# Designs tried in a protein design chat: VHH binders against q68dx3r342to642. Part 32

Target 1, 301 residues: q68dx3r342to642
Amino acid sequence: RDLCVVLLNGQHLEVKCDVESTVGAVFNAVTSFANLEELTYFGLAYMKSKEFFFLDSETRLCKIAPEGWREQPQKTSMNTFTLFLRIKFFVSHYGLLQHSLTRHQFYLQLRKDILEERLYCNEEILLQLGVLALQAEFGNYPKEQVESKPYFHVEDYIPASLIERMTALRVQVEVSEMHRLSSALWGEDAELKFLRVTQQLPEYGVLVHQVFSEKRRPEEEMALGICAKGVIVYEVKNNSRIAMLRFQWRETGKISTYQKKFTITSSVTGKKHTFVTDSAKTSKYLLDLCSAQHGFNAQMG
Short names: E, the ipSAE of ESMFold2; O, the ipSAE of OpenDDE; V2, 0.75 times the mean of E and O plus 0.25 times the DockQ between their complexes.

## First folded at step 18 (VHH; framework vhh_gocatamig_d2)

Design n03 (at its last look DockQ between E and O 0.96; V2 from the best seeds 0.84)
Fold by ESMFold2, look of step 18:
Structure n03 (fold): chain B 301 residues (1-301), chain A 123 residues (1-123)
Amino acid sequence: as target 1 above (301 residues)
Amino acid sequence: EVQLVESGGGLVQPGGSLTLSCAASGFTFSDYRLAWYRQAPGKKRELVAYITHGGSTVYMDSVKGRFTISRDNAKNSVYLQMNSLRAEDTAVYYCAKETGYDVETGTYYYDYWGQGTLVTVSS
């Protein structure tokens, strides 16, 4: 059987496996192909409704594959089985990463998450990060460049929402000016500065998932952010999220699920906070993600 | 409604063996951890073993090498094979289903229990 694994550098790998293969077997093959050695930060995920859901290494592929994937090899399937190699565990400081290739993967994912607006930044930081990515690829501002002629495509460095607010022309001019005035950075040095800036963002390393209030108000959309430090509860309005509560692991007692319900209990107050998800599987996933992030924090953070 | 029904308890001589079974219903069995706990007379209930959705197993030190937990997702059942039984293994054994994760202990916890099945190890 065939599945597609999308790497952070944009490669689409076709992986041959049988119906009894596990996620772990695919993960080992893909990370070996990519020459990754610091494997504990990475996982395989599938995408549902613009959210990534990580898979346990023990999970069998046939359990998660689209319909028809388990059939005989000669059958045509209209549904492609696609997984993503993603970073699941974010270190607090990039200096903890021992290999340059690992740091490059962090850079690639954070850059993509900024461009696709999964990671929040204000306009000033978005422009700064765009220039750093430009420096990583092109180095210093070209002295022979005619300023009226673009040397880069704004969409590759700046998120679409900011381009819409500023116009493409203004973004081109402002990014070019900032690039011209920037210190000499190139390649990995620019990527490291990119990482240093993104590590300071409030949502750095936060895995965000949609949930709803238990009271089932039709207008109240919420999200949970799960990360190495704990859990963040967001209220979501007009595609903007506002942190309402933060639970550090030391402030968290028990996390439980029942059907579509996910509950966090404060160890400080004893108060229970319950959220509704789209399925029992999602509730269970969020609990396991909390367990995994807590374990990462205790072991490496 | 979560239901767990244990069976297979009884009287066994020291060194003997016994297989406990637990039939489960009311939840998607394959998605959750299952555990066996026991409670000896005058003692607190203690974890004996658990098995993850993927089949990984963990045992308390005193039963390692003697007990084996397993699951059959097609039958919605979890088992405890007990070998080389000792008098100290005498207890009521309970089947349990994962409820959640306890951050303070770093372990999963279980609030759904069966009625228990008594294992007595004596001559």
Scores: ipSAE 0.722, ipTM 0.856, lowest interface PAE 0.5, mean pLDDT 88
Fold by OpenDDE, look of step 18:
Structure n03 (fold): chain B 301 residues (1-301), chain A 123 residues (1-123)
Amino acid sequence: as target 1 above (301 residues)
Amino acid sequence: EVQLVESGGGLVQPGGSLTLSCAASGFTFSDYRLAWYRQAPGKKRELVAYITHGGSTVYMDSVKGRFTISRDNAKNSVYLQMNSLRAEDTAVYYCAKETGYDVETGTYYYDYWGQGTLVTVSS
């Protein structure tokens, strides 16, 4: 049986596996294929409702596979099993990464997150990051280009929402001009600067999941951000996230789940904060993600 | 509601063997860690072993090499095979389901327990 794994560079890798194969086995195959180092930072995830859910290495594929995947031959395209290679653990500084390929993977991840608007960034920084990406991929501004044809597609470098607001033509002109006026920076150096800029963003390394408030009726949409430093509680309004509460690990006592409920208990105040998820599976996932992130932080500290 | 029912306890001679069983219900069994605890007379309850959802096992030092924890997801059951039993193994044994994660200790904790089953090792 086949599953598809999408790599950070956009490549689709077909992986042969059995119904009894584990996520770990697939992960090893993928990372071997891609010659990835520092594997501790990476994970496989599936996508649900535009969110990525990381998978445990011990999990059997049959448990997470779509309906019909076990059946041979595959009856419909609906039976395609797709996983994503993603960065699971984000270092605080790119200097902690030992291999250039790993840094590149971080660059690719962050580019995707920015373009897909998973990582919030203001307009100024978005344009700056776009230019840095151009520098990384094209080097200096191409002087020999045919004046009538753009040398890049704005949708590859700037989020759709900003393009819609500014218009494609304006973005093209502005980003091109910025690139033309940019300092001599290209290739890996440009990627490093990209990493540096993104690592300063408030939501850097934050894995965001939708939740609901237990207390507020009607249920207000909220989100939990889970990262190496702790948990962030966001209020979601008009497609924007506002950080309301922050639970650093040192301030966190117990995290627990009950059915669809996810609860964080402050070690300082003893106060319990409960959120509602869409399923017991999701709440359990969030718990495990917290555990994993906390463990990562402890290891890096 | 989460339910855990232990069975298999009894009187056994030193060096003997015993298998404990725990039947679980009220949750998706395959998604959770399960553990065995024991409480000897006059002592605190202590972790004996746990098994992850994927089947990885961890044992306390006092039982390593003698006890085996296993699970059957199809039967929603967890087992504790106890070999080479000693007098100090005498205790009430409890099956437990993971409740959450304790950040301070960096470990999963268990608050869901069964009624327990008594194991007495005596000549």
Scores: ipSAE 0.888, ipTM 0.946, lowest interface PAE 0.4, mean pLDDT 93
ESMFold2 (binder alone), look of step 18: mean pLDDT 79; pTM 0.773

Design n04 (at its last look DockQ between E and O 0.92; V2 from the best seeds 0.84)
Fold by ESMFold2, look of step 18:
Structure n04 (fold): chain B 301 residues (1-301), chain A 123 residues (1-123)
Amino acid sequence: as target 1 above (301 residues)
Amino acid sequence: EVQLVESGGGLVQPGGSLTLSCAASGFTFSDYRLAWYRQAPGKKRELVAYITSGGSTVYMDSVKGRFTISRDNAKNSVYLQMNSLRAEDTAVYYCAKETGYDVATGVYYYDYWGQGTLVTVSS
């Protein structure tokens, strides 16, 4: 059977596999194809409701495949089975990454997360990041550019929400002028500057998942952000998330699950904070993600 | 309603073997870690082995090479194969289900237990 794996550069790989194949087998094939050597930061994920869920290497593909995938050898009329190669563990500084190809993968994911509005920052930073991406791809401002003729599509560098607020024409003019006035940066050097800017953002490396309050008003959407430093509790309103509580790992006692419930206990106050997820599987996933991120944090430094 | 029912304990001579079984219900068995604990007379309950949802296993040092934990997700069952039994293995053995993760210790913990099954190793 055929499996599609989306790489961070946008490439779609078709991977031949048996019904009994594991996620680990696919991961090894994909990372070998991509010549990745620093594998510990990466994982394979499936997408559900615009959220990525990382898979364990022992998970069999048939457990996560869409209906019909295992029953038919040809998939021309069937739903495509798609997984994503993504970064699961974010280093605190890109200098900890030993290979340039690894740093390039971090750049690609962070750029995509900015464009798709999974990683928030203000307008000034969004414009700066757009220019850095232009520099990474094209280097210096084109010498033969006419004033009103675009040399890039604004949608490839600036998130749609900012384009709508500023208009496409104003974005094109502002980004072009900033590009023209920028220092000469090329390829990897521009990507490293992009990484430096994004790693300073408050939500850098935070894996965000929707939850709901057990004790608060039931119609309010919430989210948990899980990262190397700990857990962040967000209230979500008007497609914007507001940090309400932060648990550094040092301040966290026990994390438990029961059915759809996910509970964090503060080791400082003893208070329990319970959240409701869409399924027992999601609750368990979030607990395992916390365990994994905590373990990664202990290894850094 | 989490239920865990152990079986397979008994009297065995040193060097002998036993297989313990635990039937589980009330949760999605395949998603959780399962563990065996034991409690010898006058001693604290201690972890013997655990098995992850993916099948990875961990054993306490004193039982490595002698005990094997396994799971059958189709039967919602976890097993402990005990070989080369010693007098110090005498204990009540408990099957346990993952409750959560203890950040302070960096390990998963287990608060759902069966009633236990007695293993006696005596010459």
Scores: ipSAE 0.743, ipTM 0.867, lowest interface PAE 0.5, mean pLDDT 88
Fold by OpenDDE, look of step 18:
Structure n04 (fold): chain B 301 residues (1-301), chain A 123 residues (1-123)
Amino acid sequence: as target 1 above (301 residues)
Amino acid sequence: EVQLVESGGGLVQPGGSLTLSCAASGFTFSDYRLAWYRQAPGKKRELVAYITSGGSTVYMDSVKGRFTISRDNAKNSVYLQMNSLRAEDTAVYYCAKETGYDVATGVYYYDYWGQGTLVTVSS
């Protein structure tokens, strides 16, 4: 059977595999193809409801494959099996990354997350990051524009929401001007600065998942952010996330699941905070993700 | 409701072998870690071995090389093959399902238990 894996650069790879193949086997094939190093930072994930769920390397594909995937020929688009190569573990500083290619992958991930508005950023920083990306990809501002055509598409560098607010023309003019006035920074150096700026963002490295409060009406949307530093509880309102609670690992006792429920217990207060997910599978995933992030943090410390 | 039912315990001579079985229900078996615990008379319950959802196994030092934990996801069962049994292995053995993660210790913990099965190693 064929499996499609989307790389961080947007490339689609077709991987031949069996239903008994493991996620790890696919991961190895993909990373080998892409010549990736420092594999510990990466993972394969599937997308569900616009969220990415990382897969365990030991998991067999048959367990996660869409219904009908085993059947040939594929009758419907629903039988397509697509995985995504993503950064699973985010280092606190890009200097901890040993290989330029790895840094580039981080750049690509963060570019994508910013553009797709998975990672929150204010307007000022968004424009700055857009310019840095232009510097990284185009170098200096092109002085000789033979054609009256824009040298870039704003949609590739600025989130749609900001474009809608400012208008495409205004964004084009402003970002172009910023790029023109920018210092001589290009290529890898520009990417590094991009990483530096993004690593200062509040949601840097935070993997966000929708949950609901046990005590609150199901209509009140919440989210859990899981990262190397701990767990963040967000209130979601008007397409914005507000951090309400933070559980650093040092302040966290036990994390448990029961069916759809995910519970985090403070080691300081003893208070239990329970959230409701859409499935037992999701709650278990969140638990395992916490474990993984905690383990990563311990290794980096 | 989570249910775990142990079986296979009994009387065995030193050096003998037993295979314990645990039948699980009430949860997606393949998604969880499973463990065997034992409690000897007058002692605290202790971890013997666990197996991850992916099939990785871990053993306590006292049973390494003698015991083997395995799982059959199709049967929703976990097993403990015990070889070269010793008198000190005498205990009630419990099957356990993963409950959560203890951040302080960095380990998964188990609160779901069966009724246990008695293993007596005696000449």
Scores: ipSAE 0.885, ipTM 0.946, lowest interface PAE 0.4, mean pLDDT 93
ESMFold2 (binder alone), look of step 18: mean pLDDT 80; pTM 0.782

Design n05 (at its last look DockQ between E and O 0.80; V2 from the best seeds 0.80)
Fold by ESMFold2, look of step 18:
Structure n05 (fold): chain B 301 residues (1-301), chain A 123 residues (1-123)
Amino acid sequence: as target 1 above (301 residues)
Amino acid sequence: EVQLVESGGGLVQPGGSLTLSCAASGFTFSDYRMAWYRQAPGKKRELVAYITSGGSTVYMDSVKGRFTISRDNAKNSVYLQMNSLRAEDTAVYYCAKETGYDVATGTYYYDYWGQGTLVTVSS
């Protein structure tokens, strides 16, 4: 049987497996192919409703595969099974990463997360990051630019929402001028500066998932951000999220689930905060993600 | 309502074997970690082993290689195969269901358990 694993560089890797294969077996094959050695930061995830859900290594592929994948191998025209190699655990500083290939993977994911607006930042920073990505690919501004011909496609470096607000013409001019005035950086050096800028963002390393309020009125849309530092509670209004509560791990007592409910208890106030998810599976996943992120934080001590 | 019913305990000689069973109801069994605890006379209840929903297992050091925890999601049951039993294994054994994660200890905690089943290892 075949499944597709999407790598961070955009490659689609076809992986052959049997019905008894585990997520861990696929992970090992994919990371070996990619020549990755620092594996603890990575995981395999599936995408549901624009959110990534990481899979446990012991999970059998047949338990998560699309309907029909198990029973109709190779000849199906409708049952594509796709997983994503993603970073699950974000280090606080890129210097903790021992291999340049690992730092490159962080760069690739963060660049994509910026472009696809999973990681938010202001217009000034978005332009700065676009220039750093240009420097990573081209180095210095092209010398002997005979006329104002564009040398890059703005959509490859700047998120679509910013292009819409500024216009493509203004983005092209601003990014080009910033690139022209920038210090000489090339390849990895520019990627490291990109990492330095992104690691300082408030939502760096935050894994965001939709939840709902447990109010007596109709449930309000909210989100939980789970990261190495703790849990962030967002209110979602007009498709924009606003942080309302923050729990560092040392301020967090117990986290529990019951059916579709996810409850986090403050160890400072004793107050319980309960959220509703779309399923018991999602509630359990969020609990396990908190456990994993807390464990990662403790190891970085 | 979460219900856990243990069975399979009894008297066994040192070096012998027993299989404990736990029938679960009142929740979606396949979604949760399940554990076995034991409590020897005069001692606190201690975690023996747990098994994740995905099948990963963890054992306390003194039972590694001798005990095997397993689950059958179709029967909503968790098992503890106990081999090479020692006198020190004498205890009441409890089946337990995951409640949550305790950040202060860094461990999952289990607040749902049954009445227990007695295992006595004696000549």
Scores: ipSAE 0.707, ipTM 0.841, lowest interface PAE 0.5, mean pLDDT 87
Fold by OpenDDE, look of step 18:
Structure n05 (fold): chain B 301 residues (1-301), chain A 123 residues (1-123)
Amino acid sequence: as target 1 above (301 residues)
Amino acid sequence: EVQLVESGGGLVQPGGSLTLSCAASGFTFSDYRMAWYRQAPGKKRELVAYITSGGSTVYMDSVKGRFTISRDNAKNSVYLQMNSLRAEDTAVYYCAKETGYDVATGTYYYDYWGQGTLVTVSS
């Protein structure tokens, strides 16, 4: 059977596997291929409704494979099984990463998250990050532009929403000028600065999942952010997330699930906060993700 | 509704063996950790062993090397093979389903229990 794994650099890797193969086996094949180190930070995930769900290493592929995947030849696009290599655990500082390749992977992940607007960033910082990315990938501003063509595509560096607001031409001019005026910084140094800037963002390392309030109308969209520091409750309005509650691990008692419900209990107040997910599987996932993030935080502390 | 039904308990001589079974229903069995607890007369209920959804097992020290926890997802069942039984193993044994995660202890906890099955080890 064929499985496609998308790497952080955008490369698609075809992995041969059996229905009895585990996620861990695939992970090992992928990480070996990519020569990745510090594997503890990485995970394989599948995408559902534009969200990524990390998979347990012990999980058999047959359990998560799309319907018809076992049947060859694949008749429809629905039978394609695609996984994504992603950063699962985000360190608080890039200095904790031991290998340059690992830092690069973090850079790639964050670039993707910013570009795809999974990680919120204000306009000023977005432009700054765009310039840093140009520095990382192109070095200094190219002085000899023989061709009247832009040396980069704005869509590769700036989120679509900002491009729409500013217009592509304005973004091109402004980012180019910023790049021209930027200090001599390129390659790995530029990536490190990128990491530094992104690590200061409020949503850095936060894995966000849509949920609904038990008490509120299903029409009110909420989200849970799960990260190394704890759980964040977001209200979602007009494509923006506003942090409403924060549960640091020290302030968190029990986390439980019942069918589609996910409940977090404050260790301080004893108050229970219940959210509704789309399935029992999702609620269980969120629980396990909390456990994993908490464990990671404990190891890093 | 979550249902757990234990079976296999009984009277056994020291050094003997028993296999306990637990049939689970009312949830996606393969997604959850399962555990065995026991409660001896006059003592608190204690964890004996648990098995993750992926099949990893953990045992308390008192039963390591003697007890084996296993699961059959196709049958929605968890088992406890008990060998080299001792008098101190006498207890009501309970099957438990994972309920959640306790952040303070950093461990999963179990609130769903069966009715239990009595194991008596006596000469």
Scores: ipSAE 0.894, ipTM 0.950, lowest interface PAE 0.3, mean pLDDT 93
ESMFold2 (binder alone), look of step 18: mean pLDDT 80; pTM 0.779

## First folded at step 19 (VHH; framework vhh_gocatamig_d2)

Design o01 (at its last fold request DockQ between E and O 0.98; V2 from the best seeds 0.87)
Fold by ESMFold2, look of step 19:
Structure o01 (fold): chain B 301 residues (1-301), chain A 123 residues (1-123)
Amino acid sequence: as target 1 above (301 residues)
Amino acid sequence: EVQLVESGGGLVQPGGSLTLSCAASGFTFSDYRLAWYRQAPGKKRELVAYITHGGSTVYMDSVKGRFTISRDNAKNSVYLQMNSLRAEDTAVYYCAKEVGYDVATGTYYYDYWGQGTLVTVSS
């Protein structure tokens, strides 16, 4: 049987596996192929509704595969089983990453998350990050380039929402001018600066998942952000999320689930906060994600 | 809605063996950790063993090597094979299901829904 694993560099890797194979076996094969040494930060995920859900290494592939995958040994696009190699655990400082290849993977994912608007920041920072990505690829502004002709596609460096606000032409001009005036940075040095900037963002390393309030009608959207530092509760309006509550792990007592409900109890106030998810599976997943992120935080302490 | 029904208890001689079973319903069995607890007369309940969704197991010190927890996801059942039984193993045994994560201890915690099953080890 075949499945597709999408790597952070965009490569699609076909992995041959047994019907009884586990997620862990696939993860080991993929990370070996990619020559990754620092494996603890990574996981395999599937995508549902634009959200990534990480899989436990113990999980058997047949439990999560599309219907008919076990009975269809030939490869078809209609029955494609696709997983993603993603960073699950984000270090607080890029200096904790020992290998350049690991830092490059962090750069690739953070760049993609900025472009896909999974990681938000203000307009000035978005333009700065775009220039840093250009510097990583091209180095200095091309001296032989005619200024009236673009040397890059804005969509590859600047998220669509900013392009809509500024127009593509204005983004092109502004990013080009900023690139022309920038100090020389090339390759990995530009990537490190990109990491340094993104590390300072409030939502750096935050894994965001849609939930709903128990007390309000279900049409009002909320989100939970789960990260190494704790849990963040967001209210979501017009695709914009606003942090309402933050729980550091030391301020968190018990986390529980019941059916579609996910509950956090504050160890400071004793108050329970309950959220509704789309399924019991999602509630269970969020609990496991909290457990995993809490465990990671203890390692970095 | 969640139901856990224990069975298989009884009277056994020291050194004997017994298999406990627990039938589960009302939740997606394969997704959750399951555990066995026991309570001797006049004592508080204590965790005996648990098993993860993928089959990894953990045991209390006094039963390690003598007890084996297992699960059958097709039958929605969890088992406790008890060998080399001792008088100190006499207790009511309870099946339990994962309900949450305790951040202060860094461990999952469980809840009970059944009456338990009595195990008596006596000559």
Scores: ipSAE 0.765, ipTM 0.881, lowest interface PAE 0.4, mean pLDDT 88
Fold by OpenDDE, fold request of step 22:
Structure o01 (fold): chain B 301 residues (1-301), chain A 123 residues (1-123)
Amino acid sequence: as target 1 above (301 residues)
Amino acid sequence: EVQLVESGGGLVQPGGSLTLSCAASGFTFSDYRLAWYRQAPGKKRELVAYITHGGSTVYMDSVKGRFTISRDNAKNSVYLQMNSLRAEDTAVYYCAKEVGYDVATGTYYYDYWGQGTLVTVSS
């Protein structure tokens, strides 16, 4: 059997496996291939409804594989089993990372998260990050640039939503000018600056998943953010997330699931906060993710 | 509705062996951790062993090397093989399902145990 793993650099890696292969086996193969270090930060995930769900290393691939994957040969490309290598655990500071390649992987992850609007930041920071990415790739502003030809594509550096609001031309001009006026910075140094800026963002390292209120108010869209520091409850309005509640781990007693329901109990007030997911599988996932993030936080503390 | 039904208990002599079974229903069995608890007379219920969905196992120190927890996902069952039984192993044994995570202890906790099955180790 074959599956495809998408790396953070955009490379698609075909991995041969059997029906009894585990996620862990694939993870090891992929990370070995990519010569990655500090593997504890990484995980394999599948995508569902534009969200990424990390997989347990002990899980057999056949359990999560799409329909028809067991059949050989595969009938259609629609049955391609695709996984994604992603950062699962985000360190508070890039200085905690020991290997340059690992720092680079974090950079790649955060670039993707910014571009795909998984990680929110304001317009000013978006433009700044775009410039830093340009510096990482091109170094200083090209002096020999012909005025009539853009030296980069705005969609590679700026989120689509901002391009839509500002227009591509305006973004091109503004980012180019910012790049021209920026202090000399390139390569790894530019990437580190990028990491520094992103690590200061409120949603840095927060894995966001859609949930619903127990009262199922159609007018209120909610999401849970899970990270090393705890759980954040978001209200979602006009494609923006507003933090309504924060449960630091020290303020969290028990986390439980019942069918589609996910419940957090405050250790301070004893109050239970219940959210509804789309499935028992999802609620269980959120529970496990909390456990994993809490464990990571404990390890880093 | 989640249901767990324990069986296999009985009277056994010290040094003897016994296999407990637990039949589960009402949830996706393969997605959850399963555990065995025991409660001796006059004592608190204690975790004996648990098994992850992937088959990893953990045991309390006093039963390591003697007890083996296993699962059969096809049968929605979890088992506890008990060897070299001792008098102190006398207890009602319960099967339980993972229901949540306790942040303070950093451990999963379990619920939905059944009526239990009595294991008596006596000469």
Scores: ipSAE 0.902, ipTM 0.954, lowest interface PAE 0.3, mean pLDDT 94
ESMFold2 (binder alone), look of step 19: mean pLDDT 79; pTM 0.768
OpenDDE, look of step 19: ipSAE 0.880; ipTM 0.941
ESMFold2, look of step 20: ipSAE 0.764; ipTM 0.881
ESMFold2 (binder alone), look of step 20: mean pLDDT 81; pTM 0.790
OpenDDE, look of step 20: ipSAE 0.880; ipTM 0.942
ESMFold2, fold request of step 22: ipSAE 0.724, 0.734, 0.756; ipTM 0.854, 0.860, 0.879
ESMFold2 (binder alone), fold request of step 22: mean pLDDT 79, 79, 79; pTM 0.775, 0.767, 0.768
OpenDDE, fold request of step 22: ipSAE 0.901, 0.901; ipTM 0.954, 0.954

